# VHH binders against UPF0145 protein MJ1413: the designs that were tried, part 2

Target 1, 103 residues: UPF0145 protein MJ1413, of Methanocaldococcus jannaschii (q58808)
Amino acid sequence: MGGMITTTTPYIEGKKIIKYLGFVHGVASVYVTVKYYEDVKDAYERALRESEDTALIRMVDNAKKLGANAIIGINSNYAMVGEKGDMIMVGIYGTAVVVEEDG

## First folded at step 1 (VHH)

Design f01 (framework vhh_6fv0_2)
Fold by ESMFold2-Fast, scan of step 1:
Structure f01 (fold): chain B 103 residues (1-103), chain A 122 residues (1-122)
Amino acid sequence: as target 1 above (103 residues)
Amino acid sequence: QVQLQESGGGLVQPGGSLRLSCAASGFTFSSYWMYWVRQAPEKGLEWVSTISSGGGSTYYKDSVKGRFTVSRDNAKNTLYLQMNSLKPEDAAQYYCARSYYIRTSGGYFDVRGQGTQVTVSS
């Protein structure tokens, strides 16, 4: 996204880490609503995709503010939360770094 | 190992009643919101009803509101759907389903049973 490399791996093949900038995360919550013409699986899946996208964008933006060009070690947590358990929450986190070509 | 097993379907005349059951095993049933969904021939899956983990909140498709009642017995790990005043358009395969909490990077997962058939005809 906009030159940001994102990966679940602890390093990027062909790149060397020249600076560690620290922990970054993004969190998003979406209220799950089931439309009458939509099945529960599709409604949940839509809410999950929206939450994932929003959380990822927020994490990337936070990394950019630190001057990073990559995020490594990305992991995600998911939950159904809220008073009625009717909201999907996604937390995505990783380590913001600056990388350059190997050698 | 997580399993959902539906029962209670059958043939009923218009205006009749049926009570569907869903036996849950392999997970902490009392911690999950549960759902009833159905699929008629030539149609996609259609949401019917939702019940919260403690049973305090219920939701229904507009066309079944007032006729169907969802309930649960957490001590018996069982979900129910009481269906009254059944109409021909209610004929479908009925499934119970759950949504669940994910703590690791991964995709969406749902669990559904094999379903129970409801036929409405004279």
Scores: ipSAE 0.000, ipTM 0.126, lowest interface PAE 15.4, mean pLDDT 80

Design f02 (framework vhh_6fv0_2)
Fold by ESMFold2-Fast, scan of step 1:
Formats: structure tokens, C-alpha cells, sequence
Structure f02 (fold): chain B 103 residues (1-103), chain A 122 residues (1-122)
């Protein structure tokens, strides 16, 4: 996230939004595999974390390409897909903006 | 409306080659990561390959590395899979799929085509 502010809030305290760059998202999917040292619950939690991290990185990269220095209004959506619900999909989205110091 | 149409499947001998195509419409193809996935009879969907929106980042299932090559032509809204040195275990229905968007997710993929059948037999 180097220099990119990410928040679920619609504003950033002490900052002024000077430009709205639009909708950004990141999507990732990870197959669930159970390691010998974990149970099925732990495997799903690990897959979810991996998918979340990848989706967030992709969203931030997309915002950087637009020239943003912040993403506001971040939300996430989660899905289990595949024959047996064996793939975790995560979508993370928000609004890319340019902010500056207020005053 | 998002549409994906696969073609190029068929019957091939072991060691043979096939080139699959996927024609995309109803969305900005150049904005999306795309997948190739396959499903053999009585088995679940299996991921085969991923290609980034620009085509610069590519991933393959370990068992197809060195044999399959994914590519895309964003000007033609078309995704390709070149399959060389085909093995009996590659026999499956092959689908192209669009990476998930946050609005309008269906439960398998964001969107998937009807598929094209690949049969490998002597």
C-alpha cells in the first residue's frame, strides 16, 4: 500500500477530496487445500486470507494506475464457488480519489 | 449481456495438438483477467490457466506447464489456448471464464461459456 490510504469511511479526517477518479475493485480466487497440520476450518480461513490479500493488492494497483492516493468507501464481498464450494472468491471495491491536506 | 463462446475442440490422438478459441462480447474484454477451466466426466471444475487483462501475467496448472500456452487478442475480444502434447488426462469439456466482478457474480464464476469438448483417444 505504499502511500495509498485505504478506508471503509466515505472521507478521511484532516484530508480534502480534490478529485474523484471512480470505481475500483480487486478480485481474487483461491482453491481450498487442507494441509496436514490443519483441519478443514483452518484451510478455509487460510484460503480466505490469501484471497483477501490478493484482492486488496489488485484493487490498490488499479487505483494507483488511475493516479489515486486514497481509496474510500471500501467494502468486500465473499463467495464460495466450484463443485463443492472448494474455491474462495473475494471482491473488494471502493472509490479511488485524490486527497490533500485540509487547510 | 456478457457472452463467451468457445470453439476448437475435437478428437485428437495422444501427443496431438488443438487450439481453442473463446469469443467474448457484452463487456470490455481488455479490462478483465480471463480463465481457462475444464471439467472431465464425473469430476469437478479444474482450473487450467489464467491470463491478465494486458496478457503480461500468465499462470498455468502444474500438469499443463510447457504443453499449453494461453494468449489473448484484445483487439478481437478473443482468448486462446494452444494445447500441445495432449494426454488422455487432458480430455474434458473446456470453458473460458471471466474473472469475478463485484456486481452480478454468478456462483461458479462471474461468467462462463458453454464449453468445447476435447477428447483424447487412440
Amino acid sequence: as target 1 above (103 residues)
Amino acid sequence: QVQLQESGGGLVQPGGSLRLSCAASGFTFSDYYMYWVRQAPEKGLEWVSTISSSGSTIYYKDSVKGRFTVSRDNAKNTLYLQMNSLKPEDAAQYYCARDVTIFGVDYYFDYRGQGTQVTVSS
Scores: ipSAE 0.000, ipTM 0.105, lowest interface PAE 17.4, mean pLDDT 82

Design f03 (framework vhh_6fv0_2)
Fold by ESMFold2-Fast, scan of step 1:
Structure f03 (fold): chain B 103 residues (1-103), chain A 121 residues (1-121)
Amino acid sequence: as target 1 above (103 residues)
Amino acid sequence: QVQLQESGGGLVQPGGSLRLSCAASGFTFSSYAMYWVRQAPEKGLEWVSTISGSGGSTYYKDSVKGRFTVSRDNAKNTLYLQMNSLKPEDAAQYYCATDYEVTISGSYYYRGQGTQVTVSS
């Protein structure tokens, strides 16, 4: 993650929040495709991993642009979307903050 | 229209290295996974590597792990395969492929014309 601390908790143990930079998110969607080397289950799992990876990278990049070194309160939403239910969409969001050592 | 063009193949000795490139056009490159596949004379088509649209996830055939590295430059619509420690068994026509216009129940594989890799003394 490029030095960015990420957590689902509203705090980071051993760290003090010195600045709140605000809401950040990352959204990604990918088509579910069944490759010639895999079965349907593997295809869904791969599409989910790709969507999660892209969404997380986008959220971290948005936090870095704000000057953050940590994201707290992270949560994720998952959905099948598209006219045929043929896309996996992942949204990841949290609060960008600046933290320093506590003590 | 989807177009894929491979380059970078050639003749190398065992233990040598090559870097393959694939120039893509006609679709939103960063939105789709890309594949390297190969076909040796007298053999079927063989999957080699996969890279996710973002570039964050990569997958490799067991026999090439540690020797091959797949990467992509989404700003340039280009896919790469760095091949190190090449073995005679790696000699094949190498193709890049993508799943443009795909659904859960099927896919359309677009494959380029390929680039030949020969490994011999």
Scores: ipSAE 0.006, ipTM 0.109, lowest interface PAE 11.5, mean pLDDT 82

Design f04 (framework vhh_6fv0_2)
Fold by ESMFold2-Fast, scan of step 1:
Structure f04 (fold): chain B 103 residues (1-103), chain A 121 residues (1-121)
Amino acid sequence: as target 1 above (103 residues)
Amino acid sequence: QVQLQESGGGLVQPGGSLRLSCAASGFTFSSYWMYWVRQAPEKGLEWVSTINSGGGSTYYKDSVKGRFTVSRDNAKNTLYLQMNSLKPEDAAQYYCARGYIGSVSGTATYRGQGTQVTVSS
């Protein structure tokens, strides 16, 4: 737990993939609300950060449940949805694996 | 079931310090943004501080910035608020909350009775 390696690369230098556990993803959606200390641009950036952070944590949690200690090939998609474009959705996905030091 | 239990309040003189704690259960604490809000005797509920799920981003009400510090321990499912240089205007019942305050859906739900902070001579 903790120490989950996350990377966009298809391998991890210095590590050997000993098991492929499969596809994992995390999805989050957040309504944009503008707080009194920020402007509209900052509110959208904050909502994007929250969506990204939540999606990443959900993906990592799903990988941990499979017994993974690393996720490779990570990619993400972003969308603004809703009639007013006021909800940010983030999907993050990758391949859960078990890695160990090259022996 | 989502549960949030606040503690650490008390009576302090102006300029004093208190550390509030919030014990969370019933949800994956490390996946949620957390908030501190307060209700003063003559005021409505007001936002005090925000911390993102990983703890790396924090936000504060202007009047408490530089005096209050929010932090979290995801391994212990606990949220903290360190309050320094307390002023009479900070006297209130303090609550912790989960989720996005002010969202049209998925609004944060408060659980627990909160913890009372009194600042008097």
Scores: ipSAE 0.000, ipTM 0.111, lowest interface PAE 15.2, mean pLDDT 81

Design f05 (framework vhh_6fv0_2)
Fold by ESMFold2-Fast, scan of step 1:
Structure f05 (fold): chain B 103 residues (1-103), chain A 122 residues (1-122)
Amino acid sequence: as target 1 above (103 residues)
Amino acid sequence: QVQLQESGGGLVQPGGSLRLSCAASGFTFSNYWMYWVRQAPEKGLEWVSTISGSGGSTYYKDSVKGRFTVSRDNAKNTLYLQMNSLKPEDAAQYYCAREGIAVAGTYYFDYRGQGTQVTVSS
């Protein structure tokens, strides 16, 4: 993700928050399909990885657009959605901030 | 901006050969594993082949082993798929895809080109 600090904590040790830019999120959804070369567990794991990475990238991109160099308080939610529970949805969110060295 | 552009598709007869190319830009090509995937009408995406960033490791779908060869030229930012002894079941839209950022310790593809059509008919 190059240069963007991401953390689940509400602060970054050794850094001072100089500006709060606001809420950012990334959401992704992927339909689960089981290929002949994988079992059901592998298919779900692959779909989860795809959803997680896409959601994370989208959140980071949204933070960059605001001028952030860090995202704090990151949390994630996972859901099986859709009529047959055949879609994995991942939401990742946090607070975009600008930080600098403390001291 | 990451861009992947496939070319080399076309119509061939059974037993014929075709060479697909994928021109990559917007990232350090040699740092990424690359994939060839395909999709036939009314079918899902199907993995075909994988090649490591250095080109030292290659993997193939069982049904294409011995017929298809994946390769890359990192100096030219280009991925290739040499397809020999083509069969009707190989007809599909072929895409090149870049490995995604590792999540839970493994990679998946995160970017894909628009694809190139391969048709096999007598």
Scores: ipSAE 0.000, ipTM 0.090, lowest interface PAE 17.2, mean pLDDT 80

Design f06 (framework vhh_6fv0_2)
Fold by ESMFold2-Fast, scan of step 1:
Structure f06 (fold): chain B 103 residues (1-103), chain A 123 residues (1-123)
Amino acid sequence: as target 1 above (103 residues)
Amino acid sequence: QVQLQESGGGLVQPGGSLRLSCAASGFTFSSYAMYWVRQAPEKGLEWVSTISGSGGSTYYKDSVKGRFTVSRDNAKNTLYLQMNSLKPEDAAQYYCAKTITTSPSVEYTVDYRGQGTQVTVSS
C-alpha cells in the first residue's frame, strides 16, 4: 500500500497513534455479468472481489490525501442494488491516523 | 437460428497483426453483448474480450490489454478483433459468442460459437 497500514483493529501493536485525521471511506460498484464459462456464483464472487479492491484503493487514496500512514478500525458494507439486484456496491471505511514506532 | 461465422485467422510471425471478423445473423445484433474466446491446443477455453451491445464498453483479458482491440459495426452485424504484437502464446482457435439476454442490467451467456478461425504464430 505505499507504506499505508490497513487494519480492522482499533490500534496497531508496536505503534503509537500520534494524530487522528478522521473518517475515510471508499465506495465502488460493479455490474454483475455472467460469462458463458462461469457459474452465477463465480460471477457474483468476481464482482464482489473487484468492487472490494476498488473501494479499498479509493479509501487508501483518500487517507493519503489527509497525510495518514495508517487506517484503523476498518469495516465494510455490501449491497446489491438495481432493479434485478445485479449491481454490487461495496463501501469500506475506517479512521485515518498517523502512527510512529512505540519506543 | 443464431448463426456466428468467424474469419480472418491465419499464420503470422511473432510481432505480426491479424484482424478477425464475426458475421452474426438470427438475432438483433445491437441488443447483445459479444465475446471473443479462444482455445489453444491442450488448453481449455479462455475468455479474451467483451464488448457491450452499443460498443460503449470493452473488457479484456489482462495478457492481451494494449495489444488487442475489440470493436463492432452494428449496421453490418459484424464483430471485430484487431490483434497487434502477436505472441506465440496467442496461437489458438478463436470463436465469437453472444449473451443470452438483452437486459442492460443483467447479462448471461450461452456457449454458442461458430466454427472458429485458426490463428497460428510461428516463424
Scores: ipSAE 0.005, ipTM 0.105, lowest interface PAE 12.1, mean pLDDT 81

Design f07 (framework vhh_6fv0_2)
Fold by ESMFold2-Fast, scan of step 1:
Structure f07 (fold): chain B 103 residues (1-103), chain A 120 residues (1-120)
Amino acid sequence: as target 1 above (103 residues)
Amino acid sequence: QVQLQESGGGLVQPGGSLRLSCAASGFTFSSYEMYWVRQAPEKGLEWVSTISSSGSTIYYKDSVKGRFTVSRDNAKNTLYLQMNSLKPEDAAQYYCARPYYDILTGYSYRGQGTQVTVSS
C-alpha cells in the first residue's frame, strides 16, 4: 500500500533517484529475556530481531521527516552491550532519497 | 526523567521469603512491559521474569518457576517480585528494568538494585 521502499542495493530497479536527502539511521536495543517457550539461543535470536525491527522503524520515521519515499544502501551492525553482553543493540543506516518511475 | 527504585532485599536463610518492590516514575508505567533481572557476583546479568503492561501475561526463568511471583500495580506505578523458597543460587543484586533501549531517551532504564543474600 505504498509505504517506504527499503533496500540494501544502491539503486532501485525501474526507479530513478531524483533527490539525495542524506544519511539516516535508527538505533535500538533489547534485553535478552528467555521466555518459557524458548531456549537461550532462541531468546538471543528473538532479541536481535526485536532490536532490528525497532531500529528499522526509527530509521524509516527519520527518512519520512526528510520527505523521502525510499532508503537505499541499507546496512546494519549489532553489538552485545550491558554487563557481559546481556543486551543486544542494533544500528541500521542508509541514504534517504526521493525516487520516481523511470521512463 | 525515567527513574526506577528497587527495595525489599536483605539477608534470608535457605527456604526463606522476600518481597521486592520497584517504584517507577518519569514515564507512563502502565504502557510498558517490565522485567526483573539479577546479577550474582562474577556473573552476567540474568533475566528472571517478564510481566506485560496489563499484568495478564507473565513469564519466568525456569529455575524460579513455582517459587517467584511477579505482579504490578499500575495505579501506584509499582512492580513487585514475591520470592518464596529461596535457594543459595538466588543470591544476587536484583534490578527492575524497562525492556528497550531508546537512543532518544538514553539506555534502557534499570534501577540501582536491591541486594538479596541467602546464607545459613
Scores: ipSAE 0.000, ipTM 0.127, lowest interface PAE 15.0, mean pLDDT 80

Design f08 (framework vhh_6fv0_2)
Fold by ESMFold2-Fast, scan of step 1:
Structure f08 (fold): chain B 103 residues (1-103), chain A 121 residues (1-121)
Amino acid sequence: as target 1 above (103 residues)
Amino acid sequence: QVQLQESGGGLVQPGGSLRLSCAASGFTFSSYGMYWVRQAPEKGLEWVSTISYSGGSTYYKDSVKGRFTVSRDNAKNTLYLQMNSLKPEDAAQYYCARDRGYSGYDYFDYRGQGTQVTVSS
């Protein structure tokens, strides 16, 4: 049992890439809900973070299905969709790999 | 057709008071929660206050608590915002907005054209 390593870098210091498993991504969308205790700005920031977290989890799950123990070259894209900008969409993508210790 | 129309804005001195009104038509006003939101020049939209469909629950942005009071008259289809102890940072276009009316959703679907509030000496 090992955790997934996630990084925006094209390599992981002290690790050797032994297998490239390919492109992985995660997409999430969240409708903005303004809680009675927050302002509209806070609601949008919260929706962005919720979308980010969900997209990251989905990408990690897709990498795990391929047998990966790391994702490298991670990048993200953000969009507000609909005429009111009331849905926040986040896409996160990277390359699933298997890494082991240099040695 | 849902229509919301704000009034009562104007120029006031710091420390002064204004009462804003919002006349609602085209829907069953008493079935919806309502919001007051504002937007200053070059700034984003900012939530100010919320009132439940019955008027039994009210919520406020921290910076306006104790100074602003939201209320409603369901018989007149009218929403109000009483603004006391006005500060220069309260100067903005003020809009009333209708809650989407869906269970569990706390955002609005319609808003009015707004009423301008200016605070200066």
Scores: ipSAE 0.000, ipTM 0.089, lowest interface PAE 14.2, mean pLDDT 83

Design f09 (framework vhh_6fv0_2)
Fold by ESMFold2-Fast, scan of step 1:
Structure f09 (fold): chain B 103 residues (1-103), chain A 121 residues (1-121)
Amino acid sequence: as target 1 above (103 residues)
Amino acid sequence: QVQLQESGGGLVQPGGSLRLSCAASGFTFSSYWMYWVRQAPEKGLEWVSTISSGGGSTYYKDSVKGRFTVSRDNAKNTLYLQMNSLKPEDAAQYYCTRETYTFRGSSTDYRGQGTQVTVSS
């Protein structure tokens, strides 16, 4: 299994962009549930991390479908959603590219 | 450059105690959840304990619950593991790790050099 490079930068040092494949994104929502051994603050932090991870996985999967080996210019948006603000939504997006070693 | 340096390991008799330390540098320690993991000879890495960035939440592997206590001092960039009532099965190389999120979920990277814990009579 090869690696997918993910970065917020518009380029990757030591690599050259040989192909731009376009916009990719991933969106995830996680319902906040409080376990008996944690407080509400900790439950929200955990839900945020789970939502981030799922959104990142979905974005990377979409980039792989396009034939990318890297995603550049990554950015993220966060929101509390649901009728009682009890769900954390994360959207992560970037540009799928193909990179090679800089010659 | 991220550095994690473990210390405090050694040889102890069953039922004894040790306190492990992990000195962190090269990153904003107070912003990261930290883990203690261990590896016994010919075994894979085992998660032992987790502590949240502010120290308010701690989690433990079932077999160490009640015997081990994780804590941190963000002003000193140091993570601790107090180990009481040590058993032969606790003998392992102990590592502190920083949490990161990657393609397949939460993972640990920037592991330290490790500190060896031996439990024998």
Scores: ipSAE 0.000, ipTM 0.110, lowest interface PAE 14.1, mean pLDDT 81

Design f10 (framework vhh_6fv0_2)
Fold by ESMFold2-Fast, scan of step 1:
Order: structure tokens, then C-alpha cells, then sequence
Structure f10 (fold): chain B 103 residues (1-103), chain A 121 residues (1-121)
């Protein structure tokens, strides 16, 4: 269908919430590995981006399974785990809803 | 056969300067990020600085930021560390290192004999 709207706001400007479907979340974890062609800082930034993207995709897929076309009130939590902080864990959550679609 | 040869260490007074060099051979130098690491007499290996293969990105340990500058000359296969405003806590054996593949992980591995930096007060 028409796509998924994702927002940290509790409503979507100009769109009426038709139905509340409930809590959705996505979780991902990525080990930091430094490739021979990259710096340590770049490796951590790449791992963070990969973890964020994976968590977001998983949350959106869970919302789609509920019949949602939007997610509101999105929040994220970050943790570095492992003995040397070498695994980045990201959790993203929000409320799945149905909103009026654009004509 | 990767070879790394450090030089330029010595004895300096607090506040002094030294320029360390690392001559590299046996690999395509410009393809690899290079590292400076150090080991004080009673401590393990400590990361000091990183420079990307192109030289376009540099990173530093917080305690050396603003005092140390890493650079490289890819035409000469040489890595440098300019050390200014040296402090007693900088006294250590200094090594250059290339990123090495070990098992399933990439790690910084020390190959050369290092160069000794002593700061007398």
C-alpha cells in the first residue's frame, strides 16, 4: 500500500488517526569490526548505522503485520555491550496506527 | 613479508619535542590505515594515534590531542609522529602497526622493535 510514515511526534499534522493498533518495536545488534581500509571511528559509525537501519526495518515490518500505515511516538535506546564495548545494540519502539491517506 | 622499522626516539626534557618515523615495506602502504601504539615499562600496549591510508583522516588518544600530530608520506612508505610538549607520562617504547587479520577479527599487531622515548624531569 501507500507506504509507512514514521515520526517521533504523538500525531501527524494534517492526518486524522483512525485506529490505534498498539506497541511495536525493533531490536538489532552489530559487532564492531575494523576493516583494513577504515579507521576505528569509521568502523563504530558504520556499525551504529547498520544497527539503527536494521532495528528500524524490523519495527516497520512488525507495524505492517498489524495493518498500520504509520508509527508515532518513536523513541530509540542505544547500548554498547561486551567487554570492550564492541557490540552496538539499538532498540526502537513506537505506536502503530492507521491514519488518513493522501488522496 | 611485512616489515616495520621505527626510529627517532631519544631522551628529552619535559616540554621538548621528538619526531618518530616508521619505514614500511612488504605491502601496499597506501591501502592500509596505520597506527602508533606505545608501551610504558609497567603497562600494556596503549593506542596513541591512527591515520587513514590516504592521510585524510586522523584520530588521537585524548591525552595527546593537540600535542601529537600523525602524518604519512605514501611515496616514501613512511609514517611519522610529531610529538610536542612532551610530558613524563609520554615515556614509553613506541611502535608503529598495521591492521592485521587474526582469526575472524581485524586487530592492530606490532611487528618492529620500536623506538624508546624517555622524558627526564
Amino acid sequence: as target 1 above (103 residues)
Amino acid sequence: QVQLQESGGGLVQPGGSLRLSCAASGFTFSDYAMYWVRQAPEKGLEWVSTISGSGGSTYYKDSVKGRFTVSRDNAKNTLYLQMNSLKPEDAAQYYCAKLEYSSSWYTVDVRGQGTQVTVSS
Scores: ipSAE 0.000, ipTM 0.090, lowest interface PAE 16.9, mean pLDDT 79

Design g01 (framework vhh_gefurulimab)
Fold by ESMFold2-Fast, scan of step 1:
Structure g01 (fold): chain B 103 residues (1-103), chain A 122 residues (1-122)
Amino acid sequence: as target 1 above (103 residues)
Amino acid sequence: EVQLVESGGGLVKPGGSLRLSCAASGFTFSSYAAAWFRQAPGKEREFVSAIYSGGSTTYADSVKGRFTISRDNAKNSLYLQMNSLRAEDTAVYYCAARTYSYTVRGSEYDYWGQGTLVTVSS
């Protein structure tokens, strides 16, 4: 279950970067809806989790399309958007690279 | 005994459709998020689609617009409707379930099925 290394660091210990493929990102937005089993606070936390998950998946998929096996320098931005501030938007970005064993 | 059992796989021609099913037992399925993953010969297992306990869905870009994930909590079942199938969709498809998680990586799913083979070939 993997093969795509994701990290906030600008390098991966034990690996060497053999190719830089460029900027990659994933963006997602989710409306906050309160389910029967949760409070409003829990609904916001779930929406954040769902938006974050979707953004991460999209970024990884974009990196794979470029031929990457790792993403370095990952960062994320979070915002409340929409007419009533009722939608959570997450943007996750990084640099897609190809790495191999060092040594 | 916790089990996830996939079914519905088979041989189909490019452009065809298949509906995969996953039957859950031994745990409270309705409280879990569930997902489909696939693994093609010689490749790593990859994320396909997920559906949260509340019904929100997410898809890999490679399948968005072609595949639809759904669940029926009364029947403890998860489904994947696959349309406009391509040769590159050939893989063993796995059903997975998790409680709380911020990621879709395999190490973070609590339960996994044994897989069902989908072959898209002329």
Scores: ipSAE 0.000, ipTM 0.141, lowest interface PAE 14.3, mean pLDDT 82

Design g02 (framework vhh_gefurulimab)
Fold by ESMFold2-Fast, scan of step 1:
Structure g02 (fold): chain B 103 residues (1-103), chain A 123 residues (1-123)
Amino acid sequence: as target 1 above (103 residues)
Amino acid sequence: EVQLVESGGGLVKPGGSLRLSCAASGRTFSSYAAAWFRQAPGKEREFVSAISWSGGTTYADSVKGRFTISRDNAKNSLYLQMNSLRAEDTAVYYCAADITIFGVVTPSEYDYWGQGTLVTVSS
């Protein structure tokens, strides 16, 4: 409970890694559409955030399925894809681990 | 994950002013667009105003020049300053956020809604 610890660092300060569960990732893609309440710049930023959030949640869900309570070494990549560059794609990956509990 | 709670509604006389607040909890509110809608008895819910995460604003023609939408990202809060109120502004006002979280390939409509706060403009 308290949720998954996620970090770009290769370890978590003050917590021993009990087990390495392996590679996990999440991938998402979102089409850019401009809503009536936003500028074009805002639409692209929203699409990026939607893609990032979806990719992160997918990675966390995959780690939970493995029995992890933390993900370390997180890295992310993003690209504009599609024939018109109208889709934002985000990939997020890391290593699922079990770290010692707070007590 | 995101909870929206409106406050600030009440009874006000025509020509008066009122400030509505919407407090967000859960995810970082500042990352997403937010809006105010209203619904009068027996009518459909209508758009009032929207604000992007960067501060760009849009207003319905009926409220333009009278209402001002703003946000305080440090407080995870959205506001609607309502001036020169008219009897026709009487409605339940709803806060909404455009937060897409799960499995969406195409961006969707506003995902989260508050419970509403009643504004009555009457002499």
Scores: ipSAE 0.000, ipTM 0.168, lowest interface PAE 14.4, mean pLDDT 79

Design g03 (framework vhh_gefurulimab)
Fold by ESMFold2-Fast, scan of step 1:
Structure g03 (fold): chain B 103 residues (1-103), chain A 124 residues (1-124)
Amino acid sequence: as target 1 above (103 residues)
Amino acid sequence: EVQLVESGGGLVKPGGSLRLSCAASGRTFSSYAAAWFRQAPGKEREFVSAISSGGSTTYADSVKGRFTISRDNAKNSLYLQMNSLRAEDTAVYYCAARYLGSVSGTSTYEYDYWGQGTLVTVSS
């Protein structure tokens, strides 16, 4: 319950992997809309950030459902999808594990 | 679904002006965002300017204040007014469009429809 450790590395320095729970991922897509206060470039960057945040949250939630306290080997893929290229799609994936807790 | 044809390119001296036109075939051009890109020999296509379906404009820093993009939906046309031309503006200029363009993108991969290009040469 003390949070989720997320890393691109294949292990966590100083913590033993107790159990491998398997592959987890999170996917999100956000349509680009331009706000009155922003440039088109800023709108795309905001949509990308929103898509990234949502994908990460979904991956972490999926790992928690498996009983994980860490995700290792994290990687991400990005795409613009749809005939208009106006939807930002992000996929984030990794391996859910249980690592030694402090204490 | 849209065909684009550029015109207006030619030879011009440094400091001169030139107006490019892009004619679109398609009864719903007003729904498209449109852009101008350019490509110099041996280089990749670079963004010049874009206009959304709603009329919002974006310019590359290198052309801001010198070039003006505009559209006429009644004539299904896109324009680029080029002022204070420099030798580094020499390139083939391409008209590009994307459907449902409430947002005007700055990357080549964001555009679905492309014209054949028109050559602009700035030399003394």
Scores: ipSAE 0.000, ipTM 0.079, lowest interface PAE 18.8, mean pLDDT 82

Design g04 (framework vhh_gefurulimab)
Fold by ESMFold2-Fast, scan of step 1:
Structure g04 (fold): chain B 103 residues (1-103), chain A 125 residues (1-125)
Amino acid sequence: as target 1 above (103 residues)
Amino acid sequence: EVQLVESGGGLVKPGGSLRLSCAASGFTFSSYAAAWFRQAPGKEREFVSAISSGGSTTYADSVKGRFTISRDNAKNSLYLQMNSLRAEDTAVYYCAAGSTIEVSYTTLESEYDYWGQGTLVTVSS
C-alpha cells in the first residue's frame, strides 16, 4: 500500500531513484462559473484550484501508466483563455521515476 | 501522530438520512485526496466516494444521486451525507486520506495511506 509521491524538488530526500521513466504532463481547462454563494474572484480562485487539481491528476495517471511511483521536478504553467478570459488552463509537468519503497 | 476519527454512525430506518464526519489530525489534510469506503458483513471492502483537495468528486454507481461527499479544509474534516438509505447500505464506513493530491485512482485502497477505525451504519426497520 502506497501512493504516488509528487514533488517540485529534483530528488526525494531519503529515497534512491532506481529508474527514470521520462517526461510526464497533465493539462486541464475549466470554465469559470460563479456560484450563488461566492464573488467572482472566489469563483476564479476555485476554478484555478480545480483546473490545477485535474491537471495534476492527469499527470499522475500518465506516470502510473509508465510504472512510476513518484514524480519529481514538478512545475506548472497557467493561462486565462476563452472569449472573455472565462477559462483557466493549467499545464503541469515533471519527470516520472521509480524510487525505492520503504517496505 | 496521523489520525482519522469517524463519527455519526448509527441505526436508521430505510428511506432515512445520516451524516458521517471524519476528523483528520497530524498532517496537512487540505493537500490530500480523501475518500469513504465501506464493508458490509461477508463482503469485500468497496469504494463509496472520493474528493480531491480541489473539491472534484467521484461516486460509486450504487450511491450516485443519494450520497454527497464534502470537505472543510479549515476544520480538517471530511463528510458523507447519506440520503434515501436502503438495507443494502448497511456496512462499516471507513474514512481514508491519501499521501498524494491525486483523484484519478480514487477507487483503489492502495492510494490511501491513512485510515480511520470505521463507524457502523445499520439501515433496518
Scores: ipSAE 0.000, ipTM 0.095, lowest interface PAE 17.5, mean pLDDT 81

